# Designs tried in a protein design chat: VHH binders against Protein SAR DEFICIENT 4 (SARD4). Part 26

Target 1, 283 residues: Protein SAR DEFICIENT 4 (SARD4), of Arabidopsis thaliana (Mouse-ear cress) (q9fly0)
Amino acid sequence: QNYTVSSPSSLLLMPSWSSSSSLPYMGVKLVTYFPHNSSQNLPGIHGSYTLFSSTTGQTLATMDGTVLTLYRTSSVSGLGSKILARDDSQVLIMVGSGALAPHLIKSHLAAKPSLRRVIIWNRTPQRAQELAETLSKDPQHKEISFDSHDSLDQIIPLGDIISCATNSTVPLVKGEFLKPGTHLDLVGSFSHEMKECDDNAIQRGSVFVDNDTAMIEAGELAGAFERGVIKREDICGNLVELIKGDKEGRKSSTDITVFKSVGSGTVDLLTAQLVHETYLSRC
Short names: E, the ipSAE of ESMFold2; O, the ipSAE of OpenDDE; V2, 0.75 times the mean of E and O plus 0.25 times the DockQ between their complexes.

## First folded at step 23 (VHH)

Design a21 (from t1 with E33W Y52S; framework vhh_lunsekimig_d3; at its last look DockQ between E and O 0.07; V2 from the best seeds 0.00; counts 0 for: pae O 10.5 > 2, placed apart)
Fold by ESMFold2, look of step 23:
Structure a21 (fold): chain B 283 residues (1-283), chain A 121 residues (1-121)
Amino acid sequence: as target 1 above (283 residues)
Amino acid sequence: EVQLVESGGGVVQPGGSLRLSCAASGFTFSDYWLYWYRQAAGIERELIASISSGGSTYYVDSVKGRFTISRDNSENTMYLQMNSLRAEDTGLYYCAADYSEGSDWLFYDYWGQGTLVTVSS
């Protein structure tokens, strides 16, 4: 539920609960959107998550909703690449150098230990350069080469995995530059106006989603259906179907796979549960 | 109210120099990345140079070695020193600012109104 506080500012409430007796939790993600905060050197979006017992109603944890969102979003993309990307993938292209980028990079590196090179692109090249330099200093990634590049079109053909987390309304990844066997991870677009790739990428790819709402919310997919580039039945499966084995993922080393995620309240709940249970195991 | 005001533009001979200034107000200047863009007639705006909140600089190849971007956080002012000017440097020069701690979709870009540089014989 979205509530206008004072135009253009809003409050979003995203409750979730499990139908399963094996997940005895419920929670709510609270998000505020205050776009005028830039005049005060503050982020425009703030979030909090509260986890409750679904059996007693007790509050179990309160955590930063922005950090939770970064973690769950990158974890979903990492799982997507674990299932769909080639096991011999060596080069990761990161499109975007915002707050999600370091989390996405780490998740893909964990999902495909064969990766050895990360190339970062950003609209402002210096931001990509600084992220690459920061990551190069991390001792956990000593064996990984981190670089930046100012031409996206020139590095796309190098990528085995390409992850996009931008706010672009103009296609950035062009399908004609994707090499066979590439896994394309699309994170940033969550409205009809937003898109990170062109129709050619969608047409060439075997397209998977994190959940079926992506077919409605993602500009790359909704627009592609409207233009007749692909049909809804051409979507190869969602994340749950892939995990259960109800749908086949990558069928050959030359397939291009596309994974579009838009997020869900259920994933937020599961992520909050994992964080809470991980904290308890450390105590 | 956020303001970015460019100054220092004018007419200069080929091979000459100009120093542009961008005076900023209405935000915490030291926390922002700063940019110079230029727009030649009939061409879209292009990035020329940037300077991070920490002072690291970037230049496009066409100006590297001739232009120097700098910032003075105590005066809330960014500069562009332009040397060895050429006719193709003629255009409208804009300053811009972007918050250093945000993400690509959470903050607004601020833009100045531009200052005209004409390189003529």
Scores: ipSAE 0.012, ipTM 0.454, lowest interface PAE 8.3, mean pLDDT 82
Fold by OpenDDE, look of step 23:
Structure a21 (fold): chain B 283 residues (1-283), chain A 121 residues (1-121)
Amino acid sequence: as target 1 above (283 residues)
Amino acid sequence: EVQLVESGGGVVQPGGSLRLSCAASGFTFSDYWLYWYRQAAGIERELIASISSGGSTYYVDSVKGRFTISRDNSENTMYLQMNSLRAEDTGLYYCAADYSEGSDWLFYDYWGQGTLVTVSS
């Protein structure tokens, strides 16, 4: 919920909790919006995350909420690709070069060790180029080739995995250019009007979601339902069902799979748990 | 110094019009995606319009046909022409800029201070 603290400043609270013995935590993502900071050349948005024990109520940890969000978002995408993308995937197309892009690239590289080439596209070509150059200097990715390209349509057919993180309301990834066996990862859209791929991509693919909220919030899906392109019952499964084995993922090496993510407070909590318990194990 | 400064807000009757401006400085304006958000009292901030560096526009359904977003790169200014205003359009209007073409408003580079729009009889 969003609260006006002092106009125009506001506080967004995103709580999540679990009483499960495997996840005995509560968490709150706090986002402060202080637009007056712009006049001082300061960031106007700040994210924090506080982790609590669901057993005792004690504060256990405080984390950077912005960074947490970047990691949990990219990790979910990576997990989707781990499950749904071909194990012989070699080329990753990164659509968009925003703050999430480096994390998505790293996550996919970790999830699919067969990847050897990353091609980055951005509406502003310079941004793609800069990101490619930056990543090419990373010692952790010595075996990976990083490039940028100014034409998305030309590189789409090369992609074994295509990850999108944009706010585009115009379809960027066109289904007609997807080769058989492609995995399409959609992360950027979070409203009804936003869509990173066209209806053809949705029609050609087996569509999966990180959670069911995606069917409501994601423009690629919500709009497709309204247009009669695909039905809700045509959604092949969500991430939990895939993890549990309740739903089958990729059925053939020639299938196109689509994974749409919108995130959740639960994933924030799980991520915070991992960070906290990892820290404790090293103390 | 980076700045986004909204102006043009005020009190208007239903059916009236306002034109908001967002004046930018301190960064390469022409390279950025630009956004208009609004926040009504007790309601979450919502995206209402955006314009790409190339001039492609987006509108939320509630403002389609009534609002027009535009940019003047030579003046480093974005505009929102609001026609046929309704009571539900009341709120603080914010402009934002993002070079990364990001996927979440949490990651936008710059935000304005906001301008108040009140639509009332």
Scores: ipSAE 0.006, ipTM 0.285, lowest interface PAE 10.5, mean pLDDT 91
ESMFold2 (binder alone), look of step 23: mean pLDDT 83; pTM 0.824

Design a22 (from t1 with D98Y Y99S; framework vhh_lunsekimig_d3; at its last look DockQ between E and O 0.09; V2 from the best seeds 0.00; counts 0 for: pae E 12.7 > 2, placed apart)
Fold by OpenDDE, look of step 23:
Structure a22 (fold): chain B 283 residues (1-283), chain A 121 residues (1-121)
Amino acid sequence: as target 1 above (283 residues)
Amino acid sequence: EVQLVESGGGVVQPGGSLRLSCAASGFTFSDYELYWYRQAAGIERELIASIYSGGSTYYVDSVKGRFTISRDNSENTMYLQMNSLRAEDTGLYYCAAYSSEGSDWLFYDYWGQGTLVTVSS
């Protein structure tokens, strides 16, 4: 899956496949990580995605893997919020202002039409401000107010939905500041050392995952299990179970819900299918 | 305003020592990975040392055992202790800070203006 080419550079391969008639595809996401590219003022991450027919093996399409990931990741978060966040949610707090942040914001706005205000925070305040200003000029979001703030702790209590897209190894969202009824969307962490919220947030919330891999890979959860904060059996469900109705989502308007996403090859494949078939329908 | 300011460069004899400093401001220093680069005349900029988010360090082979990268989060400063300096260590030394956001290693970076290190007799 992950291959060291030359330390610290690596190649990540994420294959997925289906023989189902409804998903007759194979796909591979290829990610190169070359942190030393900074010396040449080049991006360190490059993603590509190749879609194949699972029937014939033919190459059907190649896609920008980075862009594909941005859309599928934000869509999953949006779906999580659609299911778990209150329908009267008014304020979205965006923690982080990286490439994923605009997509997450758009996804949440689509998922929860009741949202009217977005407040962005970033470790570098000016980045949050820039993003807020950029989005405020978007004609598609005229009814939404966009702001930035220097203090995350001060705005956390305002959030009906809090979406985090950082690779922070220090907990940013503190559970003590979460108001009842908040939905916490955690997207950024994908390793044990990464942690976007503290144990208090995990303990106070009903925790859901996009898939079970999150319980292994996400620092907020894996560490919480090790520390005895929560148990694996305390996880309330995954996204598929929520969609199917096998697991109950939000039980009360005062519940805190936590949705941790780490992504999957399956979601990449589904996204690629959508892109490919949409393209064909327009040809 | 985001700033990285290198200092501590100068002229030193072979075998000598220097300690470079990089003072950071305008961002949350503790959340960033830290890097030292150098650029010799006519040569491309090269990474020589780094501190990653987990605290692990990297050194290019040519400086292993001689250079030590460190950070003081309370002072928003990173350091490069350079011992047993050689003529080939001569160059402009840059500090950089990188932050990763999002689920797929998206980076933001800041660079200093550099400090000149000259190793000569």
Scores: ipSAE 0.008, ipTM 0.317, lowest interface PAE 9.7, mean pLDDT 90
Fold by ESMFold2, look of step 23:
Structure a22 (fold): chain B 283 residues (1-283), chain A 121 residues (1-121)
Amino acid sequence: as target 1 above (283 residues)
Amino acid sequence: EVQLVESGGGVVQPGGSLRLSCAASGFTFSDYELYWYRQAAGIERELIASIYSGGSTYYVDSVKGRFTISRDNSENTMYLQMNSLRAEDTGLYYCAAYSSEGSDWLFYDYWGQGTLVTVSS
């Protein structure tokens, strides 16, 4: 539900819940849109999430919606890598150095402890260099090499895991440069004209999604269906099916796997539940 | 001021038609990807149609052949022509715009406040 507060400012309410007794929560994501905030050096979009007990209705937690989105998005990508990437992965390529990039890097490092090298590329090379320098100083990752590179095409063949979080409308990752056994993680595309990879990457890869909404909302997939590169039945599975064992993930060390995520209200609820339960474990 | 404003919602009988508009003020549509979403009571918001800066369109199966999305960049307006309306089309309809040069967040750059469509006899 979207409400005009004062033109052009608005409030969006995004409720979610599960009918499952094993998920005894419900919640609402609250989003404000204040486009004039740029004149005050503030973001134009702010979010909050409120979690309730679905048993009693009690308020359990309130959390920053931007933080929720960062953790949710990166956690889903990390889980995708845990299930789909090779266990002997050594090199992570991070494409993009925006707000998601440090969270995605940390999630992939946690998912595959064999990773030892992270190479960051960004359209603005200085931002990639600054992020690499910042991460190099983190004592949690002292055994990890962080660097940046100004040629994406040269580093793609080095990557065992490639994570993309950009707003690009041109394909950045070219399928011809993917080596056998690569896991490609696509986060940034959520419009039909956006593409972080080309059709060759989609065609070469076994494609998985976080949820079936990705087949509608993700530009790489919707466009690939329209161009006849793949069909909807060619999608190998979603994240729930992989976790339950209903669908097989990576079948060989030479397969290329592609994971496309778009998020959902259900994922927002699960993430809020995890944050709330983590807070309780510290009380 | 920068905003998206939906209009054209209302009450209509099954089989009827409505034309929704989404007007931009304070910015120009031409480089934006545009979307219509629908939210029925108690259900997560769903994408129903898209029109891209290059003019290509997309529709979910439940509205394909009944709904037509279009844009008029000179008027900064997107439209949704809804024909052969059914009870299940009842909901809050809102538009969204995304610029490829915008944030690397999952949120769209702009959202409207919504216009209510009720299909009932």
Scores: ipSAE 0.000, ipTM 0.162, lowest interface PAE 12.7, mean pLDDT 79
ESMFold2 (binder alone), look of step 23: mean pLDDT 78; pTM 0.770

Design d11 (from z3a with S104Y; framework vhh_7z1x_3; at its last fold request DockQ between E and O 0.69; V2 from the best seeds 0.00; counts 0 for: pae E 9.3 > 2, grease 24.7 > 24.2)
Fold by ESMFold2, look of step 23:
Structure d11 (fold): chain B 283 residues (1-283), chain A 122 residues (1-122)
Amino acid sequence: as target 1 above (283 residues)
Amino acid sequence: QVQLVETGGGLVQPGGSLRLSCTASGFTFSDYEMYWVRQAPGKGLEWLSGIYSGGSSTYYADSVKGRFTISRDNAKNTLYLQMNSLQPDDTAVYFCAADYSEGYDWLFYDYWGQGTQVTVSS
């Protein structure tokens, strides 16, 4: 819900809850938009997430909405690669060097401990170089090689896991360069014009989604359905179905798997619970 | 002090045209991706268009593709939106925005303008 506070300023409320008693939480993502803040050298948009007990209604925690979004998005991709990528994966290609990139890299590294090399590509090559240099200095990743490369087509065939988090409207990852056994993780999604891979990648891959709204919202999928590249029934499953074992994930070491995420309010709630239970409850 | 100042809004008849400008100061304009976003009365923000720092790559929402043209002049620190074939549902406050991290969460762009009103009415 969107509420005008004082034109042009507004407050957006994005509530979430589960109908399950096993998830005894509810919450709200709060976003404010104050466009005049730039004259005061302040951000125009601020976010917060407030977590409540669904049993008592008590406020349990508040957390930065941007931090929650970064962890949520990265955790979903990491879980996707944990389930769908080969256990012997060694090379991660990170396509994009924006705010999500370091979080996605960390999530994939945690999901597949066999990974030893990360190669970063960005449309602006200096940004990829800077991220690789920053990550190389992190002692948490002392066993990991971080590099950047200015030719995406040349590094795609090296990737066992390829994670994309861009705002591109042209296909960056071309399916013809994917080697057998690659896991392709697609995160960028601001509009239906935006897409990170071509139709060949979608056609070659076994396609999974974080939730079923991806079939409507994701440019790579909605466009592929419209062009007749794949049908809706060709989507192999969603994340909940994979976790429950209702749908089979990777069937062979040569399959190409594709995971497209668009996010959901339910995932925001689960992530807030995890942050509260593992990080904030210790404080 | 960072500033983004939109101008060029106003009242226009259906089918008409307007050109919006956004003048930037307080940051290195040529290093930033630039965007247009609008908010119709009583509605949420709608992302419209983006242009990369070098100016040769442009992107549009389906709702405005073919009617709106984004451009930038890095020497003048100015972003433009040419709006053609305007219809009543284009009535909104139009904002420019700037982002260094290439906008994965467009609600959290680094800098936002104050907005300029566009009204499409007979």
Scores: ipSAE 0.012, ipTM 0.411, lowest interface PAE 8.7, mean pLDDT 81
Fold by OpenDDE, fold request of step 25:
Structure d11 (fold): chain B 283 residues (1-283), chain A 122 residues (1-122)
Amino acid sequence: as target 1 above (283 residues)
Amino acid sequence: QVQLVETGGGLVQPGGSLRLSCTASGFTFSDYEMYWVRQAPGKGLEWLSGIYSGGSSTYYADSVKGRFTISRDNAKNTLYLQMNSLQPDDTAVYFCAADYSEGYDWLFYDYWGQGTQVTVSS
């Protein structure tokens, strides 16, 4: 829910809660939009997260909401790769070089230890190059080769895992270039006009979602339904079903799997739980 | 000092037109993808349009396609939004924003303007 505090400043609240004994928390992601901060050379957008006990209502922790979002988003993608991508995956294609890209790369690398090469693409090649250079200096990734490329179409066939984090309204990943066995991770789109892959990719792939909201909000899916590319019932499963084993993931090494994520307050809460409890365990 | 300053807002009748401008300073404007975003009363931010750093490509939300046109003049460090066929539901504060990393989410945009009020009313 959005609140106008004082034009043009606003507050966005995204609450989530659970009464489960395994997740006895409430949380609120707070995003403040203060465009006037630009005049002071300050960021205009701030994210914070407050964690509460769902049992007592006590405030337990406050966290950087922006950082939390980056970690939870990338972790979900990583988990998708863990479940759906081939265990012999060697090449990761990162489509987009924004704030989420380094986190996604790290998550996928953690999820699939077989990965050895990361190729980054961005609309402006320089951005991809900069990110590749930065990551190549990371001591945690000594065994990984980082590169950038100016043509997405040329590198798509090389990708065992392709991760997209853009707001593109034009399909970037073309299904015709996907090789058998590819895992396509779609993270960027969150509206009907946004789509990171074309209908061919959707049609060729076994499509999974982090949650059912993706079928409503994600342009790749909602649009595909409208266009008659696939049906809603053709969605193979959601992340929870995959985790529980209620739905089968990859069926063959030649399958193309598509994982669309849109995020949720629940994942924020789970992430916050992990952070909080990890912190406590170290105290 | 980084600044984005929106101008051109105001009161207009339904069916009318406005042209918004966003003038940038304090950073290399031509290196950034630029966006228009609006916020209507009681509603969240709505992405409207984006334009690549070089200005060669543009994209729009469905809500404004065919009515709004984004453009930029890198020599003038200025972003534009031509708004035609305005309707009451277009009433909002309109913001320009800049993103060096090029577009995952506005949560990560680098710079924002102060916004300009657009009111469409008979």
Scores: ipSAE 0.352, ipTM 0.722, lowest interface PAE 1.7, mean pLDDT 93
ESMFold2 (binder alone), look of step 23: mean pLDDT 85; pTM 0.870
OpenDDE, look of step 23: ipSAE 0.151; ipTM 0.610
ESMFold2, fold request of step 25: ipSAE 0.000, 0.005, 0.011; ipTM 0.367, 0.332, 0.398
ESMFold2 (binder alone), fold request of step 25: mean pLDDT 86, 86, 86; pTM 0.870, 0.871, 0.873
OpenDDE, fold request of step 25: ipSAE 0.016, 0.352; ipTM 0.315, 0.723

Design d12 (from z3a with S101D E102Y; framework vhh_7z1x_3; at its last look DockQ between E and O 0.01; V2 from the best seeds 0.00; counts 0 for: pae E 13.3 > 2, placed apart)
Fold by ESMFold2, look of step 23:
Structure d12 (fold): chain B 283 residues (1-283), chain A 122 residues (1-122)
Amino acid sequence: as target 1 above (283 residues)
Amino acid sequence: QVQLVETGGGLVQPGGSLRLSCTASGFTFSDYEMYWVRQAPGKGLEWLSGIYSGGSSTYYADSVKGRFTISRDNAKNTLYLQMNSLQPDDTAVYFCAADYDYGSDWLFYDYWGQGTQVTVSS
């Protein structure tokens, strides 16, 4: 529903739920649109999301628009792993311990139930240790070992799935340390200056993207194209093409697969704006 | 620019029928699961029916089974809801919604229509 608060400002309600027992959730996305905020250097769109248990009705969480974006971004990475990672994957390396990290970990664990061990690395080791401790207390993941480690180069060869969500401008994951059969999930880079892995990782891997915008925005890819490390035509496919079967994913257990996403957070906010504008144009 | 546009709502007498349409543009309609949802005056949202992207699997809430039929025409980018034996309790705003078919149980309801009013009254 869309409610006019004071013209042209509005409040939009967008409910969601699942019919699956595997996703026992329902919720409402709440969006406010205040276009005159631009004069005060404030965003014109603000969002909140409330999740409830569909089993008990309990309120589980209230989150702002950035948290909703984190959820959708991590789900895309989870689908990437579901399609591209080996089914016998056991070890997940999480590079970064920011806001995306717990969502990414949960999405990868859901995508590959064979995973048993998560090792978290962060530039500030205490933050990685704190996240591992927090996740260890979650009864939903009691079968999973969570730990942290100070040396990224030492743990990369252990990883079957490696997920990166940092704002690094210096490559952290070095391709020379990737073992055959690794799936590399790159989430952090969304600008030309950001880079989470080196050119060797890109060159060794079969590279997939969430959508074709990644080829323009991701520093690992845009830079690699400019340096001649890889051509745009060498990108093996996007997520939709993989789901439709138009492009082949992992071809062998020894392939290194690379999934680069730039996220879809602006899609969530633009979707809310589109619904609101469509409603107003039909009035 | 994504649009979901519902049509076919209106005023109908008890026992009557209506056919709702939802026309989609700005995304690949055939890749999406589609849903009908309603909101009665002063009530919360009620999920009614869903249809998978290929059209071969349909689901209904108990409250509408046997009276409502969901269908889709992927060539026309259109979702339908045939509503028969309408009762005053069916008075609501009816929305269509789309969710990308990720091949999993993860549901996001990526797109919503603006809704169309259905009123069942003597």
Scores: ipSAE 0.000, ipTM 0.165, lowest interface PAE 13.3, mean pLDDT 78
Fold by OpenDDE, look of step 23:
Structure d12 (fold): chain B 283 residues (1-283), chain A 122 residues (1-122)
Amino acid sequence: as target 1 above (283 residues)
Amino acid sequence: QVQLVETGGGLVQPGGSLRLSCTASGFTFSDYEMYWVRQAPGKGLEWLSGIYSGGSSTYYADSVKGRFTISRDNAKNTLYLQMNSLQPDDTAVYFCAADYDYGSDWLFYDYWGQGTQVTVSS
């Protein structure tokens, strides 16, 4: 819910809560939008997350909301890959080199130990190159080869996992270039206008979502329904169903799987829980 | 000091036109993708349009497609939004924003302007 504090400044509140013994927490993601901060050489957007006990109501922790979002988003994508991507996946294609890209790369690498090569593409090739170079120096990924490429179409056929984190309204990943067995991870779109892959990719793949909101908010899916490319009933399942085993994931090594994520307050809460409890265990 | 300063807003009648400008300083403007976003009274932010660093590619929200045109002059460190066929529903504060890379969330934009008020009313 968005509140105008003083025009043009606003506050966005995203609460979530659980009374379950396994998740006895409440949380609120707070985002402040203060465009006038630019005149003071300050960031205009600030994200904070506050975690509370759902039992006592006590404040337990305050976290950087932006960082939390990066980790929870990438973790969900990684989990998607863990479930849906082939276990012999070797090549990860990262589409986009923004703030989320390094986290997504790390998450996929953790989820699929078989990965050995990462190729990064960005609208501006130099930025992809910079990210590849930065990651190549990371001692945690010494066994991984990092590279960049200026042509996305040329590298798409190489990808066992393709992860997209852009706000492009022009389809970047073309279905015609996907090889059998590819897992396509779509993270960047959050509106009907945004579309990281074309309809061919959606049609060729078995499509999964992190949650059902994706079918409403994601341009790749909402538009596909409207265009008659696929039906809502053609969605193979959501992340919870996959985790529970209620829905079958990849059926064969030649399947193309598509995983679209849009995030949720619940995942923010789960992430905050993990951070908090991990911290306590180390104190 | 990083600054984005929007100008060109004002009161216009339905069917009228406005041209917004966003002047950047304190960073290498030509390296950034630029965006227009608006916020109507009581509503959240709405993405309108984006333009890549080189200015060769543009894209628009469906709500403004065909009516608004984004452009940039890197030599002048200025972003533009030509708004035609304005309607009352276009009444909002219009912001320009800069991002070094593709963003997937509002949180990831690097710089924002202070906004300029656009009011469409008879």
Scores: ipSAE 0.063, ipTM 0.554, lowest interface PAE 3.9, mean pLDDT 92
ESMFold2 (binder alone), look of step 23: mean pLDDT 86; pTM 0.869

